# Ledger of designs, part 3: VH-VL binders against Cysteine desulfuration protein SufE (sufE)

Target 1, 144 residues: Cysteine desulfuration protein SufE (sufE), of Wigglesworthia glossinidia brevipalpis (q8d2j8)
Amino acid sequence: MNKFIKKINFIKNFSSCENWEEKYLYIIELGNKLSPFPEKFRKNSNLIPGCQNDSWIYLIYENTKKIKFYGDSNSLIVKGLIAIIFILHEDLKLSEILTFDVKPYFNKLSLTNYLTPSRVQGLSSISKFIKKSARCLLIKEKIL

## First folded at step 1 (VH-VL)

Design d6 (framework fv_acasunlimab)
Fold by ESMFold2-Fast, scan of step 1:
Structure d6 (fold): chain C 144 residues (1-144), chain A 121 residues (1-121), chain B 108 residues (1-108)
Amino acid sequence: as target 1 above (144 residues)
Amino acid sequence: EVQLLEPGGGLVQPGGSLRLSCEASGFTFSSYAMSWVRQAPGKGLEWVSGISGSGGSTFYADSVRGRFTISRDSSKNTLFLQMSSLRAEDTAVYYCAKGRYYSWGSYFDYWGQGTLVTVSS
Amino acid sequence: SYVLTQPPSVSVAPGQTARITCGGNNIGSKSVHWYQQKPGQAPVLVVYDDSDRPSGLPERFSGSNSGNTATLTISRVEAGDEADYYCQVWDSSSDHVVFGGGTKLTVL
């Protein structure tokens, strides 16, 4: 029902890539597995600020209280980084997303060692924005 | 193999109406956003309107909002631009253009040949 | 309303490098795309997502985008590169596609 690889398998697969070229291709592959971003959610309120390439994230509940993660970017690499952030959060409840720290995973994977400074900042912006999106969803749920 | 054919166009008087069409082939039409881009004689490119793959979202330049309507018919693989209350400044070559993705925020990888619309008495 | 600024013309000798700039406030936060248009023809995509090339386009075409300026670079310019070049972004704050005013590249 979701196209995401589980967190543990992502870590294994990423770590098994022999060099940075393989890791970049894998990141792009992960972005390609994101669900199509619905046009109705492509609006300024869902645009991630501070990203070099325009990028969007939107979170919504499915009927079973399962969170659906939507994301897109004009950059294939940034789209893949969004997918990685989603994989790291996919198994979490809304309240857990608000306090989750991605830094240990970035360090374990040495993800930031090979990214440009602007893409490292992009990862930080994406991580901050997913928490904002989770807060918005949590507020809606409390009202409804 | 991607083709965009624009059979519409012509001469229209100010205040008149005209519908442009763009027939698409060689790709899954409903999977891609489409746009209309115009170019007045001797001038640059100006984006006019766009529509998502599903047709659920439409966008318009301020200069045409309320006068132009973009639509699509996935059963006919055809994009439309219904133009009303036409003005002399709407005189331009109109291009239909294929987006790279399902929704906005992308580049145009294929363009139609362009259709000349002249608004004059 | 978001505005993209291009120089109206650039002249270059054959075999030299042409650089066409596209200025915009914080344009480095957006994806920039470039189109080539020859007289009487529809535009053709030559660079997308700042620096990527469509299949079949010569490696002589490249792009960059940072801060307030994006640049289209055409190396080893040929007579056949003479055309108008337009930059383009999508401005999410207005939900508009925005084109630059165009730059006429003259090769002589």
Scores: ipSAE 0.000, ipTM 0.500, lowest interface PAE 17.4, mean pLDDT 84

Design d7 (from d1 with heavy chain S31D G50A G53Y F59Y D99V Y101G G102Y Y104D L105Y, light chain V97Y; framework fv_acasunlimab)
Fold by ESMFold2-Fast, scan of step 1:
Structure d7 (fold): chain C 144 residues (1-144), chain A 119 residues (1-119), chain B 108 residues (1-108)
Amino acid sequence: as target 1 above (144 residues)
Amino acid sequence: EVQLLEPGGGLVQPGGSLRLSCEASGFTFSDYAMSWVRQAPGKGLEWVSAISYSGGSTYYADSVRGRFTISRDSSKNTLFLQMSSLRAEDTAVYYCAKVWGYDDYFDYWGQGTLVTVSS
Amino acid sequence: SYVLTQPPSVSVAPGQTARITCGGNNIGSKSVHWYQQKPGQAPVLVVYDDSDRPSGLPERFSGSNSGNTATLTISRVEAGDEADYYCQVWDSSSDHYVFGGGTKLTVL
C-alpha cells in the first residue's frame, strides 16, 4: 500500500532541512513510515550485529524482480537510519545491492557529521547487514 | 527484437486440464520475471500468475490459487501455465508478459492464446 | 482487495485532448503503468512509473499520479489512438498485480 519516497526526493528533502534538529526529526519521520515488521521474521538470524539497540532487517521478493524491505529497531533514530538505507537501495537489483556504495550519499548529505560515534558505527553495521541479507536472498533464489 | 510466442490454447471441458506455453526470444530469458494475464471475451485485463527470474518465487491471483501452476524452463526459454480443474469462468485469451522496471510493469506481451472451457 | 476504477468510455474529436483517469485509494503512493489495447491485439505499454514513456512512443502521451487519481493524457488525439486503455499497479499487501477495468477511447 505504501511506497518509500524516491531517492531523488529524499536527497532534496533532507538537503532542504535548515539545521540538524530538522534533519533529526525527518530521520525519525522516515522510520515511522516503514512497513510494520512481521513478528515471524523477528529472530536472531535477522538481528543486526554491532547495534547498541536491538535492530532487525529482512529482505524478501514481494513481487517478481522487486525486493520488499522490512526493518525495525528499539531506537527511533536507528529505525530512521534503516529507512534511509532502504531508500538508497530501493531501486536496485539484489546483485546491484552487493556492490552498491552508500558512502558518497552520506558524504553528500553530511549525514555522519551529526551522528555520535556509536551511531556512525551502527550506520556501517546496517549497510553491511543489508548486503548480507541480499546475498542470503540471492542464495535462496538459487542465483548465487 | 523481443518476442513472446504462445503456441498453446484450445477447447477443454469443465474440470479438465490444459498447459499453456510461451516461447521467449530476443532477450536473456533467465534474467527476467514473467507473468500470465488473461482477458475474458468482452472483459478487461486480469492478472493470473507471476514467477521470479530464478523460479524461486511464484505468485497467484486468488481465483486460480491451487488450480494453476506457473513454471519456467530456462534451457528452452519457455514459460508454462499448467491449468487444472478448469471452470467456464476461466475462458479467456491468456497473455504471457515480460516483467521489468523498479515498480514492475509489463514491457512486452505475447500475442495471446484462447482457452475456451465449455462442453 | 485493492481496486482501480476507470470510466468505461471517453469520446474525443481528432486534435482534442483525451484524459483517462484511474482512481484508487492513495494511488499517488504507488507507481502507475498504462497499457493500450487495440481490437484483436495484445496490450502495449504506453506509460510506466506514473509519467515515463517507452522509447518510440509519441510525446502526445503523458501521465500523472497524485492523491487518489492517476491520469493518462493524450494530446492532439489521432484516429489511431482509438483503443482500450488500462491502468495497473502492484499491491504489496496482497502480492497482486491490479488492473483497472479499462476505458474505451472513441475518436469521433
Scores: ipSAE 0.005, ipTM 0.502, lowest interface PAE 16.5, mean pLDDT 84

Design d8 (framework fv_acasunlimab)
Fold by ESMFold2-Fast, scan of step 1:
Structure d8 (fold): chain C 144 residues (1-144), chain A 120 residues (1-120), chain B 108 residues (1-108)
Amino acid sequence: as target 1 above (144 residues)
Amino acid sequence: EVQLLEPGGGLVQPGGSLRLSCEASGFTFSDYAMSWVRQAPGKGLEWVSAISYSGGSTYYADSVRGRFTISRDSSKNTLFLQMSSLRAEDTAVYYCARDTFYDYGLFDYWGQGTLVTVSS
Amino acid sequence: SYVLTQPPSVSVAPGQTARITCGGNNIGSKSVHWYQQKPGQAPVLVVYDDSDRPSGLPERFSGSNSGNTATLTISRVEAGDEADYYCQVWDSSSDHYVFGGGTKLTVL
């Protein structure tokens, strides 16, 4: 497990942060809870396009057929944003990830209001890339 | 203090219609998805319907689809369940429940329950 | 349609540990929530997100969820714990909430 909190706890904790500085530090803290990214998966096919800092996502099945989410970034804030996306998706099946909508969380929590335009684009890129990663894993699952 | 208040129960004939309401207070109603859950006498809990925080998405159990309509009025902090073509098997205590912030998942607060009896 | 299976009843002596299971295909990939219902009352959330406990609930209530089985554990059972217990998930593949059939806990 990545030792992630569940999304309901994330929402409550994020909303309880009194100012942007606390939210920023909390996002970084979430990034620090990601499992170490295996170097064998750190390749161009897993690189997220559109991110200013190199960032990676890779999905694979665990022993219980539960999805393991791997993510990393050379940017502490982007790494935290990856962790947030994982928290929102970690309880879902591959098919559910393909249709899941993250926009209500971003819009109502005003997450994008605290980010630069390039970071907002990064969130969009991360969201699209996790769906692409899920599709790749679904294809591998059907072949195997 | 979070409160979900349901008016008293109803008696209806088979084939009839009834609208249930649930008035919310103590929280920002428009930020939460809401659900209806029922329980027939001596039976377990059965989910009936859910509505998104914005009202833009609705979901129904197969047993009620086409007969029941869930809706909400955020200006009045009120959740509704319009029931039509009622059958004896719809007899149950109906609970309104507060769902998850901007999403679906769990019910952390429940109304007191309203008994709906469908019989002649 | 996704189905959750609970034993209809569990009996336990006061002071012992009760374990109520909730079976579901790959349920470990979902968040499981548990409700306690006493006669004539609305359900009350006792465990959420597999293992978290709402404020004000005794620490005797705990939960786990792995593989195909989630478990509600009640340690040091008291007579006041007699109730029906329900597990619940949101199945996003069908857009349905699913409840288990319920387990009646009897304290002998």
Scores: ipSAE 0.005, ipTM 0.510, lowest interface PAE 15.8, mean pLDDT 84

Design d9 (framework fv_acasunlimab)
Fold by ESMFold2-Fast, scan of step 1:
Order: structure tokens, then sequence, then C-alpha cells
Structure d9 (fold): chain C 144 residues (1-144), chain A 120 residues (1-120), chain B 108 residues (1-108)
């Protein structure tokens, strides 16, 4: 994504959707805004385990202070959920990503109320994998 | 090509009403937030009002709240500003401006501007 | 209510670098956008999201934003850059767009 919607604006917009149908379409549109996933990073090491549909996340430094978030999925809704996770993390430092808890945001948005149990598990897998990706990037930067 | 065309200015007496319109083309109008920004003669830019892509949220500058109403018609790709209880201080060139996809961001395209003169 | 402060005018010689500041409380936490306006014309976006440039604009225009000050930098200034420049943010706490008062750039 060349430009992410800000966290506070995302929360406002999502809460303004009157029903699940509107929320669902909004989630899909957020996924459509993700930057194209580079094919060179589409490998098993970047595949999110536990997702029903093949899904990928890769984090890299664009420069010394800017993290680039790449994500993709064969499922439109899962791609949108990845975009939501990115929105919630985009303003954080690597160290902050490692300790960030997304659950209060899921509760505030009532997000899990509208998802199947399989997709709720997918959200958990995505959340765990972004922390793993951040740890890998942090180790790569520090050599430890 | 993105275009915002504003046909609706004029001369109005204090206390009067006027509706401005802005016809959009060249982009999916219903996906973008829109705003009205004005500029009094020889003065700076002043934001007036904003409407979300869905029309579900509207916001107003303190100086116009209760007197102006922003609205949009996606079937006509048109943005409106209904102005009532007009004052001399509302005299300005009014611009419609295209904001960001589903969100509040920069104004990447502006209308040509419509002069509204409020004078007795 | 949130306020953005700009110097009313800045003068620069052709070929030199102009810097126009935009002051705001904790403005570094917001996305700052910059517009150029020439007499009798609508404003034109020249920098968005602090430092990004719209397609087709000269690389001479750049921006930065940190702490309480955002800055528009115009390098190798040309006579055609003479205009009024406005900074702008969306203030999510009040749900208001806010413009600075504008800076008149004079190329001497």
Amino acid sequence: as target 1 above (144 residues)
Amino acid sequence: EVQLLEPGGGLVQPGGSLRLSCEASGFTFSDYAMSWVRQAPGKGLEWVSAISYSGGSTYYADSVRGRFTISRDSSKNTLFLQMSSLRAEDTAVYYCAKSYLYDWGEFDYWGQGTLVTVSS
Amino acid sequence: SYVLTQPPSVSVAPGQTARITCGGNNIGSKSVHWYQQKPGQAPVLVVYDDSDRPSGLPERFSGSNSGNTATLTISRVEAGDEADYYCQVWDSSSDHYVFGGGTKLTVL
C-alpha cells in the first residue's frame, strides 16, 4: 500500500458502517489497497500457518526509520483482515509491534462477532505471524 | 481525466440562501470523501465542510455550522452545499475539493471556484 | 481548536532554496499536505503525507514533518514558483480540516 488509512480514521469508518454487509465490503476494499506482493517473497517462509487460504506477510525496512508491510491472500476477506492488522501496527516501532495487543481493538470493533470460527482463528494466526515477522526483522538489524 | 465543475455562484443579500453544486467526473465519485473550501477576497484558504464517501458523516467549520448543509448525490456524481442565513463574511470564492479514498486526506483535485458575493 | 502557523512571507533569490514552515502542536503525529496557489487560480497539491510528491511535479519540491514543525522545501527556486503556499492537516480529535494562514513566496 503506498498509503495506509490512519488507525483512528479506520476505527471511525468501520464503526460508521451500519450493518455487517457494509463492514464486509469495507474490509475487502481495505485489502485492495495493499501494495502488490513481490513474487520473490512469495515463499513458504512467509506463508502464514493455520490459515484456510494461502496467505503471506513480509516486513522489510524501506529506509532506516520506515517499515514496509507486504501482505496477500487467496481469500479477499483474509486479505482485508491482513490490511486491518497492518493499519493497527503501521505507526509502531519494531519493539512496539512485539508487545502490541490487538484484542482490545477487535473487541471495540466487534470484529470477531461477524466472523466464522475459522476466520477468528485466521485473525489469531495473522496476529502471531506479524510478531514473528517483526522479530525476524529486528534480529536481522541487530545480528542477534 | 478528473474534473470538478462548479456552475452555481452569484450575488445574494444578507440573510438569503444559495445552493452550490460541483459535478464530478473521471473517478468513482462514491468512493471519495469531498470538501468545500472557501477563500475571501485577498485572504487565505478556509475549510468549510466535509462529507464522507458514503454521505454518512458530515463535518462543518464552527463559522458555518447550523447555517450550511453539505450533501452528495452519487447517482448524479454531484456534491452540494446549501447555504442559508448568509452574512457579508461568507463572501468568498468557494472550491469543491476531492479528498482521499474512503478517508480524510489531501485535496488532490480542486474545482475552478465559484464566487459568492453577499452584499446588501 | 487546532491551529497551524505559517510565516506571512518568505523571500528568496532564484536558484536558492526556500523553506516554508508550518507550526502546530505535535504536528509530527499528523499528515501534512502543501498547496501552491497562484493569483486567480485554484490551489494545486505539491506535497502530501508530509513528504510525498504528486506525479508530474518537479523533484525540487520536498517536505518534512517532525515534532511541532512541518517544512516545505523548494530547491533551485525559479520565478514560476512565486505563489502563496498553504499547509493543511485533518485534525481527527475535532473532525476538522485545518489550513495554515498561508505564506507568500517572493522570488527576487
Scores: ipSAE 0.006, ipTM 0.521, lowest interface PAE 15.8, mean pLDDT 85

Design e1 (framework fv_navenibart)
Fold by ESMFold2-Fast, scan of step 1:
Structure e1 (fold): chain C 144 residues (1-144), chain A 121 residues (1-121), chain B 107 residues (1-107)
Amino acid sequence: as target 1 above (144 residues)
Amino acid sequence: QVQLVQSGAEVKKPGSSVKVSCKASGYSFTSYWMNWVRQAPGQGLEWIGQIYPGDSDTNYNAKFQGRVTITVDKSTTTAYMELSSLRSEDTAVYFCARGYYDWSGYGMDVWGQGTTVTVSS
Amino acid sequence: DIQMTQSPSSLSASVGDRVTITCKASQDISNYVAWYQQKPGKAPKFLIYAASTLQSGVPDRFSGSGSGTDFTLTISSLQPEDFATYFCQQYDSYPLTFGQGTKLEIK
């Protein structure tokens, strides 16, 4: 699936959920569809700071053009939020991820209305960490 | 302040090994590449290899592959370059240098003072 | 390996002169070129990256240009402290490689 179409479909499907119960289940379902997180990358360097439940993100080039997004969490809802952040970013180049603003999407979807303050802070932490991960990967790529 | 401080001069016999250290301070050691570059007397710069201290990922110049090993000690924020099977042509000043980067590019922005290695029989 | 060839290998100039040093890569390296200045007995000093971006603290009389295979370093009005050896370096692919250096000396 084209990554841009995946993003548009996510927005449409999330907006079509009639109540928070449906949105919550949908978020969890998105998390469940993430690729298995490789155990070799489950390190403190890939641990997202500021999350109450241990959560990890790792970005890697599988080849010169293909970027793989790995994420996991001990919290089902946080894992789903990681999946949402990935959907919003995986159609972008690494350099574009550094300046991409997720706030318009969160506002349009009213996502923060359905989350506890702790989970809203978690979204912020995830968003910052993916930019840090992209920066590190971009730097490694500039050296090859 | 960001600084790299290298170990002192070494005089080695052909066939032996040398291990040069580079102690980093004033920045996040695990977030930047550390390069090793040498310069023979009166000659240009030659890249030996690099390490990313955050995950110990290394890249070596094929010319030195099998003879060079670059390592780090995160607890002391120190990088090491060990070169084995020394020959007279390895006589050079060896520099460590931090890889500076931003979204637009890369360069070596902070350099150690250099370590003179003399290979003499 | 990508070969970096500088020209000239040496040049003589006077204070106030405009000086241009050229660097040629053996293959297309986009803009992945850095430039360094080295004075006798000292470590190299980082001047420019991404072919044309000046490192913070480098005087604006220094400039870089080029893309693909041909790159230039220009000093618009040479100062006494600029007499040194200059090196270009590619970071497009491993191994990282430097030009042979251009020695800038007093005329």
Scores: ipSAE 0.000, ipTM 0.506, lowest interface PAE 16.0, mean pLDDT 85

Design e10 (framework fv_navenibart)
Fold by ESMFold2-Fast, scan of step 1:
Structure e10 (fold): chain C 144 residues (1-144), chain A 120 residues (1-120), chain B 107 residues (1-107)
Amino acid sequence: as target 1 above (144 residues)
Amino acid sequence: QVQLVQSGAEVKKPGSSVKVSCKASGYTFTSYYMHWVRQAPGQGLEWIGIINPSGGSTNYNAKFQGRVTITVDKSTTTAYMELSSLRSEDTAVYFCARAFYDSEYYMDVWGQGTTVTVSS
Amino acid sequence: DIQMTQSPSSLSASVGDRVTITCRASQDISNYLAWYQQKPGKAPKFLIYAASTLQSGVPDRFSGSGSGTDFTLTISSLQPEDFATYFCQQYDSYPLTFGQGTKLEIK
């Protein structure tokens, strides 16, 4: 798993940013810390619908049976939002990702207050797509 | 002075519910998270959950998910923790404690505790 | 969940002694560690945050150190009012977790 930041540290650091400009730059910084996206996974089945800029998510198991999250976007801010969604899902089992609700965290951080309507739509699309990706991985692994 | 004042001791039967209150004073209520922590007799501290008083969003320890509900009343600056389907192992002192939203998430001020005894 | 383990579980010391309590996290928590003091029948009292920063009003005989997984609380010259149980607590990730406690008895 990508260990660049923990959930509570993300919340702490984001809350410590004094203005929206700092929060925006921090979101972009988080996107930059994502693992490089493998080109073999950059296909239409992994493309997130509803994003203005092409964006991709792919989930796979690592050697330790931990879930590896891959994400990328042609938009710096969207890439950062993908990173935030990944941070919120870190340490969750595959079955837990399917039922996890991100809304309490968005409310806690007032994240949607800072985003344009199109970016709020993007955040919703990312949240839905990570559940779709988890379902695909569950089917491939045939795990109950 | 900053103070958290909790409701009095409760004696409950197995299967019932208990609701503990925590009244905050001396600070801006919506600028601090409120945690709930319990301590069984002679045991260590166990984290139950957290609430953001500003928006009402909560996060619960999985051990209590489905049995615990944390709420706030901003008009009275009071936080509540309700625990249902009580069992004898829920006998403990229950504490509320605050943590600053934009700083380190440590609990710097604690309520005095509410003893909850579950007995048949 | 991050497991916090304290050692020793209990110890006895004399007034004026230097006492060290250790706390170990099951994974890297950077410096997101707090220490609390609890006297019998009372709520925990906040002592230290960020592993080493004393809360205002806490006597300077208390000090904390460490980062990553290994942390220590030191009382340089034990006073009678210091007999209590001490707890470490990580705030790196949810759920928040505490050590089992170290009971300090004045000999």
Scores: ipSAE 0.000, ipTM 0.482, lowest interface PAE 19.5, mean pLDDT 84

Design e2 (framework fv_navenibart)
Fold by ESMFold2-Fast, scan of step 1:
Structure e2 (fold): chain C 144 residues (1-144), chain A 120 residues (1-120), chain B 107 residues (1-107)
Amino acid sequence: as target 1 above (144 residues)
Amino acid sequence: QVQLVQSGAEVKKPGSSVKVSCKASGYSFTSYWMGWVRQAPGQGLEWIGIIYPGDSDTNYNAKFQGRVTITVDKSTTTAYMELSSLRSEDTAVYFCARHEYLDYYYMDVWGQGTTVTVSS
Amino acid sequence: DIQMTQSPSSLSASVGDRVTITCRASQDISNYLAWYQQKPGKAPKFLIYAASTLQSGVPDRFSGSGSGTDFTLTISSLQPEDFATYFCQQYDSYPLTFGQGTKLEIK
């Protein structure tokens, strides 16, 4: 069920929400659109360190040219934040993910203004972990 | 190898309905969006709508809203497009096409097309 | 709806020629643009996505460029099998829309 919105449409939709309650529900809605997380990938190696709630990310080639982004969390808001990170990265090649800076987008959307300090730290952990996952996948692909 | 095979040509009267099939093989049917596009004789391509076979979620072009229904049968890996209240302007070749998974908006594999002729 | 306009509507060329086809969007679509090739009586064939990325198996004589509203498809050295109609398609927003097509004919 990959129903991800494009980056530019996400920015428009998020900015059009009138208050935090609407933004919060939209973030949760985005998390609900994530593909089901396969249980075989629910391993400690895919657990994001530094998150209060258990949260998981796994990147894999669906086929030769396609990267599939899997994410899940025991927290609905964290699951939505993972979905936002995926939206910001879905159009990038593995090598581009390594250098991509999400901070301008967080600033543009004032996203961190609505989050607790723990959730802000969670965003940093998620951003760092997706780069680690991309680096591992890139090395594996180059060797093959 | 990935393949989409469509049903045969149809000749219909104005006001009737047509149902075109598209049988998919060689890939995970429930992992890709399936779209429908038509082309009137000598004209360009016009997008009709899409379906996600995993949960039957659909999105239709507003021009066809209320007249088109797209469905799937997962057991036979077949998608269907039904168009009702047919007009002469609906005379076209109808194509099914697989959308890229992460960028489901473009179509990487196409069916051979089904000619639908609407005339009295 | 986003309107896609191609130029020219048709052109004549010879084998070995460098051919350029242009596509213009009525509003900014970033790089959310695909190109297709269609031969008479056949289904369209996917060539390019994200304005410039070639689909695996497409000959490297094909290239795409552009962003925003102006896009170009180039064939560096035309081959006999390249005579076809070419369509651009935006996928920035629904409904998905196509250009009217550019017919590439033998001179």
Scores: ipSAE 0.000, ipTM 0.494, lowest interface PAE 16.3, mean pLDDT 84

Design e3 (framework fv_navenibart)
Fold by ESMFold2-Fast, scan of step 1:
Structure e3 (fold): chain C 144 residues (1-144), chain A 121 residues (1-121), chain B 107 residues (1-107)
Amino acid sequence: as target 1 above (144 residues)
Amino acid sequence: QVQLVQSGAEVKKPGSSVKVSCKASGYSFTSYWMGWVRQAPGQGLEWIGIIYPGDSDTNYNAKFQGRVTITVDKSTTTAYMELSSLRSEDTAVYFCARLGYSYEWYGMDVWGQGTTVTVSS
Amino acid sequence: DIQMTQSPSSLSASVGDRVTITCRASQDISNYLAWYQQKPGKAPKFLIYAASTLQSGVPDRFSGSGSGTDFTLTISSLQPEDFATYFCQQYDSYPLTFGQGTKLEIK
C-alpha cells in the first residue's frame, strides 16, 4: 500500500463520504493504491479461498523488518476491501496481526451495511486469510 | 543507471496548456509510482499529483484538479504532465520523481532534472 | 492539509559547525517524514526517510530525529558541499506537503 494512508486518516476520509456512491468510489481508489502484485507471488498458495472473484494476498518482511502487504483481485471492490484490511493492519507487528480484531472498525464505518451478502462473506475470508498469511510468515521467520 | 529525463523549457501564453514529458530508464517503469512537483522562482516545493504506470491510476492535489492530467506511455516508458488554463502563477520548474512501490517506502528517491515553464503574455 | 513549518528560514554557519534544522507538522504524522537537500539550479536530493533513516550514499554526518509533530535534521560537522537549501516533506496523507525550506549559508 501507499505509505501516505494511515488507519486514522482512512476512518476520517471514509466517514466523510456523503453517500454509498462516494464510499464505493473511495474503496476502489484505495485498491488502486496497492503496491503492484508481483507475478511470482500469484500462485494457488496465496489465493484466498471462498472468494467469488480470484483474489490474492502475500506478506513478506521488508529491509527494516516491517511487513510488506501485497494484494490483488479480479474485482475492483474486493481489491479495495483488501486495501482497507491492509490499512487496518499495516502499522502492527506480526504477533499483533494474529490477535487484531477488525470488527469494531467495520461497525464504526458501517461498512458491511453497504455490501451484498457475498461481499460480506468475502470480507470475512480476507480477514481470515491475512491472519493465516501472518502465521505462515512467523513460522518462516523462525526457520530463517 | 536509474534515470528520469525531462523535456525542454517551455514559454506559454496565459490560457494555454503545457505538456511536460519524463522518460524513465534503468528500472521497472510499471512497478513504481511517478510523482510531479513544481517550484516557483525563489519558492518551495509543491506537489501536483502521482500516477501508477502499471494501470494509469492517478491522485491529484485538489489545488490542481480540473487543470492537471497525468498520463503514461508504457511502450516508451514515458510519463506526461499536462497543465491547462495557464496563469502567470504557474511559472515554475516542474519535476518528475519516482516514488517507492511499497507503502513502507519513503519519499521521492529519483528526480528528473526539471523543466522550466514560463507563462507570460 | 498538513502544514509543514521549518525553522529557521535561513541559517549562517561555518565549515566544521554543528547545524540543526527543525520541522513541525500541524498534526501527528508519526515518522512519515523525509528530508531533501537542494542546490541552486538542481533537482532535490533525497537524504532521509522515516524521520531518521539515511538514504544509501548519504554521509553519516547527517542525522534525523523526531516523531509525531516535531522533527530535527542535524549535520554534525558542516562541509563546504553542505551549503544548500534543506526541506522536509510529510508522506502521512494526501496532499503531500513540504516545509518552506531552510537556506544554509556561509557565515
Scores: ipSAE 0.000, ipTM 0.493, lowest interface PAE 16.2, mean pLDDT 83

Design e4 (from e2 with heavy chain H99S E100D Y101F L102Y D103Y Y104G Y105S; framework fv_navenibart)
Fold by ESMFold2-Fast, scan of step 1:
Structure e4 (fold): chain C 144 residues (1-144), chain A 120 residues (1-120), chain B 107 residues (1-107)
Amino acid sequence: as target 1 above (144 residues)
Amino acid sequence: QVQLVQSGAEVKKPGSSVKVSCKASGYSFTSYWMGWVRQAPGQGLEWIGIIYPGDSDTNYNAKFQGRVTITVDKSTTTAYMELSSLRSEDTAVYFCARSDFYYGSYMDVWGQGTTVTVSS
Amino acid sequence: DIQMTQSPSSLSASVGDRVTITCRASQDISNYLAWYQQKPGKAPKFLIYAASTLQSGVPDRFSGSGSGTDFTLTISSLQPEDFATYFCQQYDSYPLTFGQGTKLEIK
C-alpha cells in the first residue's frame, strides 16, 4: 500500500535473494520502509512481550476504510521481521487477521533456518501480538 | 432515544480548571467513540479530542495537549472533559458528541452544549 | 493539519432558490468529509458523511458531492427552516478539522 510491497512481490523478491547475506539486508531494508512510529504510541501496552529487544506494534484506523500498521524495534532485524509480518497481514480484514496462520510462510521461506532461537521466539511473539492488536480493534468496531 | 446531556454553565477565573460532564443514554456507551468540540462566540467549530469508552483510548488535538484530559465512567455512562490553565480565549460553548465506532470520524449525535466563561 | 476553507463565508437567498456551498481541503482527503447544519443557540446537526451519503431523516433537497480536495453542498429548493450556518469537516486524519462555516441568511 503506502510504499509497502504486496505479499506476492515480497515472496518473489525474498526467494530471489541468493544467500543469507542478501536476505538479511533485504529484511533490514523492509524495516526501513515502515512509517515512523509516533512517540505517543510508544507505551507499555503496545510493547511486544517476549522480544529480546524492545519492540512495539500499534494498529489503528487511518480513516474509515483502512488500517494503519505502526511498528518499531531497537533491533534492525526485528524491525524488519515486524515489516514482514505487516506485509503478510496488510491485505486482510480484521476477522481474517485473527485466524491467519503465518507458519506456512515462515517454513516456505526458511526464515527459521537463518534465525537464532531468540529471533525465532521474537517472530512468534510478533505474530501473536498482531492478533492481540487486531482483537482490540475488533472490540472497538463490534456492533452489539 | 439516543441522548447526550451535558452539565450546566460554568464561570471560571484565568488559571483555573473546568470539568464538563456528558451523560449518554439510549445506546451502547462502550461501542461508540465520544468526541469533544468547542465553539467560541461567533466563531467556528474546533475539535478538542476523542475517547473510546470501552478501553479509555484517547486522541487529543495537539493544540490542547498537556491541558486537556478526557475520561469516562462506564458505570454511569458519563464522559468528562477537563481543561486546565484556563485563559480568556477558552471562553466557548463545549459540546460532547457521539462518533462512529470505527475510529471517531464524524459526529452524529450532539449534546446541548456547556457554556464556559473565563473572566477575571 | 488539514485546513478546510469554505466559500462563501455568507450568502443571502430566497425560499425556493438553489444554493451551493463549497468546501476545499488543503490536501487530498478522498471522500472523508461530513457536513453539519447549525441554527443559532443550538448544537450542530449531522447532515452528510462520506461526502455524499445523506443521514437518515435529512430531506432529499440536500445533496453532497466531490472528492479529493473540492466538495460541494447543494440545497435544491431552499425552505424557511434551511436558513442556518453550514460546516464541512474532514475525517481523513487527526486532528479532525472544520471549515470556518457558511452563513445562509434570508434575502
Scores: ipSAE 0.000, ipTM 0.502, lowest interface PAE 17.9, mean pLDDT 84

